# VHH binders against p49116: the designs that were tried, part 126

Target 1, 238 residues: p49116
Amino acid sequence: EGPLLSDTHVTFKLTMPSPMPEYLNVHYICESASRLLFLSMHWARSIPAFQALGQDCNTSLVRACWNELFTLGLAQCAQVMSLSTILAAIVNHLQNSIQEDKLSGDRIKQVMEHIWKLQEFCNSMAKLDIDGYEYAYLKAIVLFSPDHPGLTSTSQIEKFQEKAQMELQDYVQKTYSEDTYRLARILVRLPALRLMSSNITEELFFTGLIGNVSIDSIIPYILKMETAEYNGQITGAS

## First folded at step 7 (VHH)

Design ua24 (framework vhh_brivekimig_d4)
Fold by ESMFold2-Fast, scan of step 7:
Structure ua24 (fold): chain B 238 residues (1-238), chain A 121 residues (1-121)
Amino acid sequence: as target 1 above (238 residues)
Amino acid sequence: EVQLVESGGGVVQPGGSLRLSCAASGFTFSSYAMSWVRQAPGKGPEWVSSISSSGGSTLYADSVKGRFTISRDNSKNTLYLQMNSLRPEDTALYYCVKGGYLPWRKEFDISSQGTLVTVSS
């Protein structure tokens, strides 16, 4: 019994790297993105239902959906990150690569289409004025997706997703009682997340990772750490 | 007071193997993730590998993945790095450091002497 998410899961506070450079570079963008990814993994780990799935299952789940969680986090933290400025810097770098013939025209087209989809998604979420509770439940719906290939415990995952959907519906109906179609407007935005390539997200935001490790390798490393150790690493407290 | 003492370095030919050790004292070793960091002549520090407090989770830089194995013995307060298929570019001073992998980590707290690994013909 009990709600899937508590008030503690609504809090999603990103701390940006300091100092901010005069000109954005690959390392600053990578550090900003990595902090958001780690915050997103920390958020997922704090959910009792997520832990109840067991370590191997919950790791597979995050490997399948990290790009969707990351993109929701980008939308939620767009102002804190000055995301429009980061995207402008990425576009500028990409335009310079075109002029210097460093990338193929087909690849550049794919990457620009991805950036356009990301901008449209973030703009739509901003226009809908999605609040912290709504973001928490949207992340939960995405996290507890039973339809990714290779997943086990799909019935339990589906149960948690349905619980997230129901709790979101209850919240929206009570908080935005006069806006009958708000939930529908929010939910129809989610399918776009699956059309965005995790490979292109990794190229755009995570190219500066120390050791040139992939996100696929980082996820199980972080999720399989002891909880106290993980908290100490992320918060710097214990 | 954190004290770390590396050993096991030496001179080997390409394709050779070495096992590095790090003896830890002054802190509860079993409660902390640990990392290996190396510094080649004239270059800055490069992260190599990390291991969780229990040893259940490991991570490797792409340059060493499949060749190096990090491990620990919490009963002996000792961290290990098994290095196989060594290459000339692995030549460096190797340091153990308290703490795990952070993607945004710019600096490593290297206060020990390290152990020298030289890969040459």
Scores: ipSAE 0.652, ipTM 0.837, lowest interface PAE 1.3, mean pLDDT 88
Fold by OpenDDE, second read of step 8:
Structure ua24 (fold): chain B 238 residues (1-238), chain A 121 residues (1-121)
Amino acid sequence: as target 1 above (238 residues)
Amino acid sequence: EVQLVESGGGVVQPGGSLRLSCAASGFTFSSYAMSWVRQAPGKGPEWVSSISSSGGSTLYADSVKGRFTISRDNSKNTLYLQMNSLRPEDTALYYCVKGGYLPWRKEFDISSQGTLVTVSS
């Protein structure tokens, strides 16, 4: 059997909405986030191993790890997205809500901590100077996580995760031969993803989601839709 | 020329059902995702539901989830919306729109006359 990922899976190019508004409103944030979400989902879908799991299983996987994938995507696309600016805007919007006493002190703390964690994670990834291959493999490792409740084909998922890990290891050894602990440094970042609430992420980035649908609900739609349909709409929308 | 013609609207009591149809012409219907959008009096357009080109993927607004069913017959170039358990708040002009669901899309290319659904006791 061939490798889990190919060079085609390394490419992860996010196209931002254009033009960027002077004020990053909820709509812009939502669109940007949604585009990243779609990109992440379609990336996952492009992996033969993912397809091999079947639609039900791979949908369950994505539902379980979308926040982690999304967060990795944010880190990877931080520059293109101007993530710091987006996060600042989110904080600003949050401050407005705070001023209006719409949030409890505890909730404010939770949300702010989440934003901090997100920023810290992205900063840490930037400091590590994670390259496209490493991101691809990290995403694969996160995607093919067998430890989510309710998953089927866990043995197969685990196999794929192991394959991703091995390929990452090989890549790092080959590419960064002088940095003997790079793999470890990279992998130890993954636990941070599990500390982030998907609900809070959804609240922060996807408040403007049309139809008030949940990310959980749109994931199957994204995974089942024809790529050409999405691309056609995105290009038309930009 | 793209032409979409909605039908099936009418007056129905709360809890009632209607089935809307949209006859499409002027484009390769089977190649495009389709959506239903509605506009209530005094309100902006609201996305209701979308279906992929093949029909294999559907999505619903939370407001209609579990009550409405979107479907299509590509052989007939027709889009459908089965609406069950109708509520007064479902009262609106319903439009068939070429294109699928985009999470951020607030504007819709409405080029048709729509079909009026009135839910009232």
Scores: ipSAE 0.835, ipTM 0.915, lowest interface PAE 0.6, mean pLDDT 94

Design ua25 (framework vhh_brivekimig_d4)
Fold by ESMFold2-Fast, scan of step 7:
Structure ua25 (fold): chain B 238 residues (1-238), chain A 121 residues (1-121)
Amino acid sequence: as target 1 above (238 residues)
Amino acid sequence: EVQLVESGGGVVQPGGSLRLSCAASGFTFSSYAMSWVRQAPGKGPEWVSSISASGGSTLYADSVKGRFTISRDNSKNTLYLQMNSLRPEDTALYYCVKGGYLPWRKEFDISSQGTLVTVSS
């Protein structure tokens, strides 16, 4: 019982690496993206409903949805990240790779299509002026997705997703009472997240990971920690 | 006053095995994630593996995944690295360091002497 999310779950503050380099490089992009991914995992770990599902279910859920959570995080933190500048730098690099014959044209086309889908999603969210409460509930709806293959406890996951949807509806109706269709406009943006390839996201943002580890390996490493240990590892708190 | 002492290195042929140990003192070992870091001749430090404070979570660099196993004994304040199927490129000084894996961690607090692992014919 009680609300699915508290005010502490609405706070989502990304701390960027400093100083920002004169020219964007793989290292800066990867560190920025990694900070966002870890912030997203920290956010998910702090939800009591998520903790209640148990370690194995938590790992399966985040492995299935990390790309959707990450993309929502990119949209939410687009300004602080200067995401448009990062994406422009990536596009410029891809155009230079075509000229230098370093990558196949077909692969570059796939990556460019992904970038355009990502830009369109972020632009849509910006035009809707999605606030922190709305982002928190959208992330919860994505996190508590019962429809991924191989999940156990799907009934409990579905109940948490429905609770997230109900609380989002209550928030939007009270806060944006004059806009009767705002919730519908927000929710129809979510299917686009499933069109984002996690493999291409890894290629664009995570090529500079220390030890060349995969996101799939990082997820269980972080999530299988005890809550207090995880907080110490990620936030620097004892 | 963090004190770390590595041991267990030696000379082995390719395909061989070694078990490294790290004796920790000067801090509450059971409260901190720990890592193994190596430095090959003429190269900078490279992160190898990390283990959570409880030992419940481990992570490995792609280059050692499936060959190395990190473990710890909190009752003895000791960190271990079991290295199997060793390759010439694993030749390095191996250090244990306080702290787990963070993707943005560029510097490692290497204040110990390390233990030398040489993989050669």
Scores: ipSAE 0.657, ipTM 0.847, lowest interface PAE 1.5, mean pLDDT 89
Fold by OpenDDE, second read of step 8:
Structure ua25 (fold): chain B 238 residues (1-238), chain A 121 residues (1-121)
Amino acid sequence: as target 1 above (238 residues)
Amino acid sequence: EVQLVESGGGVVQPGGSLRLSCAASGFTFSSYAMSWVRQAPGKGPEWVSSISASGGSTLYADSVKGRFTISRDNSKNTLYLQMNSLRPEDTALYYCVKGGYLPWRKEFDISSQGTLVTVSS
């Protein structure tokens, strides 16, 4: 059987909403985040192994790891997104909420810590100079994680994860032959993703969701949606 | 010219059911996702449900999930909303809207008159 990922899976190009507003409002943040989320899901969908698991299993996987995928996406697209600016804007919005006494001290701490974790993670990835291939494989490793509760076909998922890991290893060895411990340095970053709350991520980036819909709910919708259809909606080209 | 005509609204008791229809014309219906939006008295528009162009994907607001079913017949250029287990809080004008759900969408292009659903004992 062929490789888990191909060069087509390395491409991960996020298109930001245009025009950029003078002030990064909640709308802009949510739209940007939604585009990233969609891109991540689309990326997952493009993997033959992912497709082979079936729709139900696919949905379950994405539901389980969307936060991690999203966070990896943030890191990968940090420059394009001006992530630091977005995060600053989020903090600013949070400060407004604080001033209005809408959040408990504990919640504020949790949210701020989460933002710090996000920033730190993205910074760490930037420092590592993670390339597109490495990101693709990291995303695959995260996607094909068999250790989430309630998953079916865990054996197959594990096989895919192993394949991703092996391919990453091969890639790193080939590409970064002089850096013996690069693989380890990269992989050791993955645990940080598991420490991040999906709920807080959702709150920070998707607060502007309309219609009382959760990311959990939108995932099946997006996974079943045609890419062209979604793109048409976001670009107005439909 | 895009034309959307909603029908099927009425007065129903709590727990009752209604089926809304939207007749679409003036555009290639089968090429567009469609949505239902409702507006209760004194409140802003609220997204209810969306369906992809092919009908293969559906999404619902949490408030209606499990009770409402969106569907479409592209051969008839018609959008449907089956509403079961209706509640007083479902009372609203219901609008058919061209376009699917977007998480950040705050405004809806409501160009139709809507159909009134009243849930009251």
Scores: ipSAE 0.387, ipTM 0.736, lowest interface PAE 1.4, mean pLDDT 91

Design ua26 (framework vhh_brivekimig_d4)
Fold by ESMFold2-Fast, scan of step 7:
Structure ua26 (fold): chain B 238 residues (1-238), chain A 121 residues (1-121)
Amino acid sequence: as target 1 above (238 residues)
Amino acid sequence: EVQLVESGGGVVQPGGSLRLSCAASGFTFSSYAMSWVRQAPGKGPEWVSSISRSGGSTLYADSVKGRFTISRDNSKNTLYLQMNSLRPEDTALYYCVKGGYLPWRKEFDISSQGTLVTVSS
């Protein structure tokens, strides 16, 4: 029995589309978000414990938690993405939609509340100065959630989640030994991820895919790819 | 030089079926994901479906999901598209393209003649 995650799983490096356009558009935002989603799925599929659960369970887990993984990724990669600039561009587009009566007031309110929750989450993670090890284990905790409807192998999933929690505790206690309550402050951030709508996330960041293909369909396609083929897609080779 | 030859198109009534084939040469077919792309008269190219290099992973546009099936035979260097429950909106020139699905892919390397599918209304 080894640790749940290795140093390989702590490394999480997002490659942004180049060059960044002078004016942000739907295509650039969608490509940036898609690269992060692909990186998040590649991260998950590389975990030996995840592989051990089998392909069908892997697909079910990622379909259930992709929004939580994606949001953690947004927080972790906020600086490299210039996330504040992307969110400002989305807000500007939404305000223009109000001016032109293109969306209902209720829908606009829901979307704005989602953006505010996302900003608050990312700000809280930044304020806590979450490191790469902590992000890796938080992602593992949300990935190995045994409580999603329809899951099989729930006892094994719960075992991996508990292992992730134990290893995070060991890391935080050793690395931040003088901050007795750090782990508690970190863990209380996780419930907020469950309150964020995956449908609204898809509308905000994956608008370029709407009407063409769903995230639910993309997930099994990516998870069943060979690693070399997946890497070729991230680098833009096709 | 990549050579792709599509075939199997024709005129069919709504609700009918067609099976398209794409014969590939000039590259190592088994090392690449493949896609089907269509272009309706007067419109730009629209991605339809993709398949991984091994055939173990497939993806479909929402408009064709449940009706179309993509498959490949690496021993024959051939890509297939089984089209069932055809609709008038499926009328287009169909092209096979080297490469899989990428959310940011706007351009397809279409060098072949394609195969015409006409669904009579």
Scores: ipSAE 0.542, ipTM 0.808, lowest interface PAE 1.8, mean pLDDT 88

Design ua27 (framework vhh_brivekimig_d4)
Fold by OpenDDE, second read of step 8:
Structure ua27 (fold): chain B 238 residues (1-238), chain A 121 residues (1-121)
Amino acid sequence: as target 1 above (238 residues)
Amino acid sequence: EVQLVESGGGVVQPGGSLRLSCAASGFTFSSYAMSWVRQAPGKGPEWVSSISYSGGSTLYADSVKGRFTISRDNSKNTLYLQMNSLRPEDTALYYCVKGGYLPWRKEFDISSQGTLVTVSS
């Protein structure tokens, strides 16, 4: 069998809403986050191994790891997104809620810690100067994680993860031959993703959601969308 | 200038059917996903359905799934919504919207007048 990923899977270009408002409102943040989410899921869909698992398994995998994929995407697209500015805006919005006593002290702490963890993660990835190939393989490793509860075809998922790991190893050895421990430094960042709450991520970036709609519930819709529909949304979302 | 004109609304009894149309102009219709959004009295806008540029992909809100069918004719720059098995809760102004909106979004670029659908016994 051929490689798990190809050069086509390395491309991960996020297009931001235009124009950028002077003040980052909830709409802008939600739109930006939505685009990233779409891009991430579309990326997953583009992997033949992902398609081979079948629709049910695919959906389950994405449901299990969407937060991790999204977070990796944030890190990868941090500059294009002006992530620091977005996070500052989010904090500002939260401050308003705090002043109105809408959140408990404990909840405030949780949310602020989450933002801190997110910032630290993205900063750490930036410091490592992770390239597009490395991000692609890291996302694949995260995507094909067999240790989530309720998954089917775990043996196959594990094989795909191993393949991703091997290809990453080969890439790093070839590209960064003088940096013997680069692979290890990269992989040790992955556990940080598991420390982040999907619920808090959802609350921070997707506050424009209607009612109690969850990312979990909309994943099947996203996975069924055509690429052209996604592209059309991007071009029309100004 | 983008122009969307909805039509086909009316008063129907529960269980009845209506077909909405949206005439689009001012942009390359065939290049864009399209959506239907509705707004009931006293409520905010609600996403109903979306269709890809080619019509090859369609999405529906759970509330209308199995009852509504979105379609388009790119040669006529027209979007359609076939509504079957209508319910009182379907009563709303229905808007045609340029773009493929996500089912969970609150904000829609509604610039048209909409067409009123009233379902009452």
Scores: ipSAE 0.007, ipTM 0.294, lowest interface PAE 9.6, mean pLDDT 88
Fold by ESMFold2-Fast, scan of step 7:
Structure ua27 (fold): chain B 238 residues (1-238), chain A 121 residues (1-121)
Amino acid sequence: as target 1 above (238 residues)
Amino acid sequence: EVQLVESGGGVVQPGGSLRLSCAASGFTFSSYAMSWVRQAPGKGPEWVSSISYSGGSTLYADSVKGRFTISRDNSKNTLYLQMNSLRPEDTALYYCVKGGYLPWRKEFDISSQGTLVTVSS
């Protein structure tokens, strides 16, 4: 009955590691990316519709779409992250890996193509001047994707996705009434998210995780933790 | 005053098993996630495993996944680590610490004596 998202779901505040090092390193990049990933998972957890799907479905959905949520988060937080500077540091590290023969030429090409696609996506979102409400609904559309292999409860997921699409349409039509084609221009950006490899994203941003834990393992850990622990992680309390 | 007392360490051969225990006092044990951390000779502390306060969620370092099992008994304020298929690389002083896994948490509040695990031929 009620709206899918409340005003609290529009707020998306990334707290960067402090202080920023003089020279960017793998650990700083990993911590920054991890904070964004945790914020994105915590955001998803707070949605009543998401909670209603149940633990196993929640885990399957986030495992399937975390890369899309993370990429939308990178675009939304590009300014606060100085994302262009982080990507330049990653490219510099890759150039050093070529020089040291640590990676094959084909793998380097795949990774560079991924970085280029990511830059193009973030630039397109910046050009469209996507606002906080639009980002919240785009994340909801991505989260409630019924078409990932192995999902159960697909009819309910599809219903929540349709609700997200309808609420985004209502918002855009009211807020940007003079821009008849804005919704279409926004929605045609989403297919690009599915073409970006989650394995390459994990390699670029998450190689420095404590314990060398995979994102696939972290997801159910975060989603199954109790609310008090979840709140403690958001506040950054040790 | 947070008090943590580890026990159960010893000397075992490769492939052997040990069960570590941590007795907690001075705080509401059932309200906090807990972790196991180890420190090998000449190295810094390494995170091993974490468990949520109800025991409903667990996470393991890749080096121990499939071999170690973390568990807790909130009625006894006790944390456990079941270690199977032990390797020489598992030789370390093992500590329990208050708090769960955070990707950016590099320092652990280690105030206890720990329990020594030695895996040797």
Scores: ipSAE 0.666, ipTM 0.859, lowest interface PAE 1.3, mean pLDDT 89

Design ua28 (framework vhh_brivekimig_d4)
Fold by ESMFold2-Fast, scan of step 7:
Structure ua28 (fold): chain B 238 residues (1-238), chain A 121 residues (1-121)
Amino acid sequence: as target 1 above (238 residues)
Amino acid sequence: EVQLVESGGGVVQPGGSLRLSCAASGFTFSSYAMSWVRQAPGKGPEWVSSISWSGGSTLYADSVKGRFTISRDNSKNTLYLQMNSLRPEDTALYYCVKGGYLPWRKEFDISSQGTLVTVSS
C-alpha cells in the first residue's frame, strides 16, 4: 500500500475565534479548544488507514487518545493560540479561587501540576523545533496505539503504528541527516502525554461546552459529521 | 431553499409519550447532521438532541438523556424525536434544525413554525 500519511495530512491550520476579547473568558477558551479538538478529529478521520479500521474501532481509539492528540495540537498551534496567554489566564483564575477558598488546596495543586506538565511539554517541542511532518507522524503514532483496553483489531492498529514510526524515521533521517539523535529526542517526549489527565484537560479547556455534554459524548458524533459541516465548524463559518 | 416542517406535537399528561417528525426538503438531507431545539414559554432556545448524517451517532442534552430518542429516515428525508416519560418542563415549541451540535454556538437558525408540546395534568 502507499504511505500512511499524504501531504494533505501535514496541513494542520487552526482558525481562532475573532475578535480576541480584551480579557480572556471561559467561552473564548472553550471555543478555541473546541475548534482544535474538531480539527484534530477531522484530521484523524481523513486518514485512509483510520477509516479502514471501521466505526467502532475509530470511536474507541479517539476516545482513548483524544487528550494526547489535543495536547500535541496545543503544542503545534501554541503560537496561533497564544497558548501562553491562555494558560496565564487560567493560572490567574486558579489563584483567585485559592484566595476565595472555592477549591481545595489539593485540587488546585493537581491542576497546577497539570499546567506545569503541559507547559514543559510544549516548551520541549518548541526547543526541538518539531516540523509539520514530524507532528503529523507523532499524532499518527498516538492515534494508532494498540495498547488501550477494550480495543479490537489490535494487530492491524499495531501495524499502522509501526508504519507511522518507520515513515517518521525515514523522514527525519533524510531531512535532518546531520542530527543522528533527533528521532530519539522526539520519541522520548511521547510518554509524557499519557501522564496528563483527560479530566483535568476537560476542566481547563472545555468548561464552556453547550448542552452539558462531555468530550466522550461529543467524539462519536463528530466522527460521523458530514465533511462540509465539519469544515464549517473548524473555520467558524456558521 | 431549505424547508423544514415539524409535526406530532400535542397535549399529554406527565409520564406520557409523543413522537415528533420533521419533513425536510431543499437540500441533500442524507448529507447533513440534524438537531432538535425547543423553546419554552418565556425562555430562550434550548438544544435538545443531534444526530449525524448517517444516523450512526447521537447526542442528547442531560435534561432528556434516557427519555428521548432521536432518529432519522434518509430515504424519506424525515427526522424523528421519540419522547417518553414526558415532564411539565418539557412543555415547549419544538423545532428541527439543519446542522448538528455546535459546542460553542448559542444561536440556532430557526426558520420553521415548530410543533407545540404541552405536558399538563
Scores: ipSAE 0.501, ipTM 0.768, lowest interface PAE 2.2, mean pLDDT 88

Design ua29 (framework vhh_brivekimig_d4)
Fold by ESMFold2-Fast, scan of step 7:
Structure ua29 (fold): chain B 238 residues (1-238), chain A 121 residues (1-121)
Amino acid sequence: as target 1 above (238 residues)
Amino acid sequence: EVQLVESGGGVVQPGGSLRLSCAASGFTFSSYAMSWVRQAPGKGPEWVSSISTSGGSTLYADSVKGRFTISRDNSKNTLYLQMNSLRPEDTALYYCVKGGYLPWRKEFDISSQGTLVTVSS
């Protein structure tokens, strides 16, 4: 027994490609997003409770929730990523596509609605001033979601989610003791993550991977790596 | 020094099969993920497949998924690529490279001659 998350799980440091180009391009956006996705998967791998569920369950959980983890990561790292600048570049590209009649108006509307939902989510998290501990527990609640179709071991997953909720409650009550309703304000933000299409996220942020490899294929590849190999490949330490 | 020697290429008809080999020396082969990369005439290098140190995890480009199988024999310091249902667009020089797949990896350290695969009638 012990806490679900340790202090090591609170640290979430995104290293951006340097230098930032004068004009944003697909390569820079894709590399930045991929670094965040890999950091998110590495974070999930490091949780003992996650490891205890076994390889097949781990793959199923991350495949089901990667978009929610990624979106939480975007909100947490919005300033480091200059996310507002990236989204503005994407919007500009979409507006040019309308003028050139390259995409249907219905598809562009769907993509723009997705961007607005993402901006609203990130703004709400910023206004709440969500801290590193709160982000770690929100990611854990999302990761240990027992309600995705096709999951096995749903009872064990639910127990880990409940533990994440209990530890978040304990943290918020102790750290923000004067704000009685802070936990409720935080938790009501989570359903919005389920409204965001993973296909649209992949199209917006992972365009550089399109025609090469899918996120769905990358997930089990990274999760099945030996820990030492994953660390060596990402950090250069072997 | 790191040495990689590819072999097994040749000329095949569409729908045919080939098995490529890569003999590695000069480094601890079993400690590194490995990849296959190809370069078609007049095009840039394209990543094809990667395999983990133990062989327990593999990844394939969408263009070859279900047709190609990457494998390794750490006791022989050898990497393999089994290519089935070959198509004309698979025509390329094939290289093995030290290292696995990273989405932001923009270049591959290709120092070997490669092995030529030609798929034509």
Scores: ipSAE 0.525, ipTM 0.819, lowest interface PAE 2.5, mean pLDDT 89

Design ua3 (framework vhh_brivekimig_d4)
Fold by ESMFold2-Fast, scan of step 7:
Structure ua3 (fold): chain B 238 residues (1-238), chain A 121 residues (1-121)
Amino acid sequence: as target 1 above (238 residues)
Amino acid sequence: EVQLVESGGGVVQPGGSLRLSCAASGFTFSSYAMSWVRQAPGKGPEWVSSISGSGGSTLYADSVKGRFTISRDNSKNTLYLQMNSLRPEDTALYYCVKGGYIPWRKEFDISSQGTLVTVSS
């Protein structure tokens, strides 16, 4: 069989809402996040190996890993999104909520810890200078995770994950031949993605636009869109 | 030219049911997701439900989940909304719209007259 990912699967271009407002608001944050989520689902859907697993498996995999894919996308697109500015605005809002005693301290602590973990993850990826090929294969590794509860076809999923790992290794060894430990440094970043709550990600990035529907509900809908319809939505064109 | 014609609205008592229809023409109906959108008096448009082009996937606003069912007949170019357990707050003009649920889009291309649903106490 051919390679898991083609050069077209390395391309990951987020188109931001224009213009960025002078003061960040919930609508701009949610629109930016929604575009990234749609782009991430479109990316996954475009992989032949993913298509070959069938609709039910595709839906189960994306439901299980969307938060990991989204977080990798945040790290990859951090500069385009001005993610540091968005997170700073959220932190300021939460600090004001603590001072005014408007929200539960335990909930605010959970959310602040999530933001800290997200910032640390993005900073570690930036320091490692992760390139587009490396991001594509890291996304493939998390997408083809055979260890989520309730999955079927786990042997085939595991084979695709191993293929992603092998192709990443070949790429890193060829491209960064002088850096013997680069692959190990990259791979040890992945377990941190599973410690971040999908519920908190949903609350931080999708409040105000998607709060009346869950991401769990939209995933099967988006994955069953026709290609032209899907492309129109991720670019905002109609 | 895309044309959408809604029908099936009326006056109903709380707890009652209505079935709305939308006749579509001017485009390949089966290739597009379709949505129902409503506008209550004095309020902006509110998205209600969407269905994929194939009919294989549906999505509902939390306010109507469990009460409304969206469906389509691609052979007849027709979209439906089955509304059960109607409440006074469901009173609105109902429009069908070409296209699915888009989380960042609050504007809907409403070119038709809609169908009026009134739930009276």
Scores: ipSAE 0.161, ipTM 0.611, lowest interface PAE 5.7, mean pLDDT 86

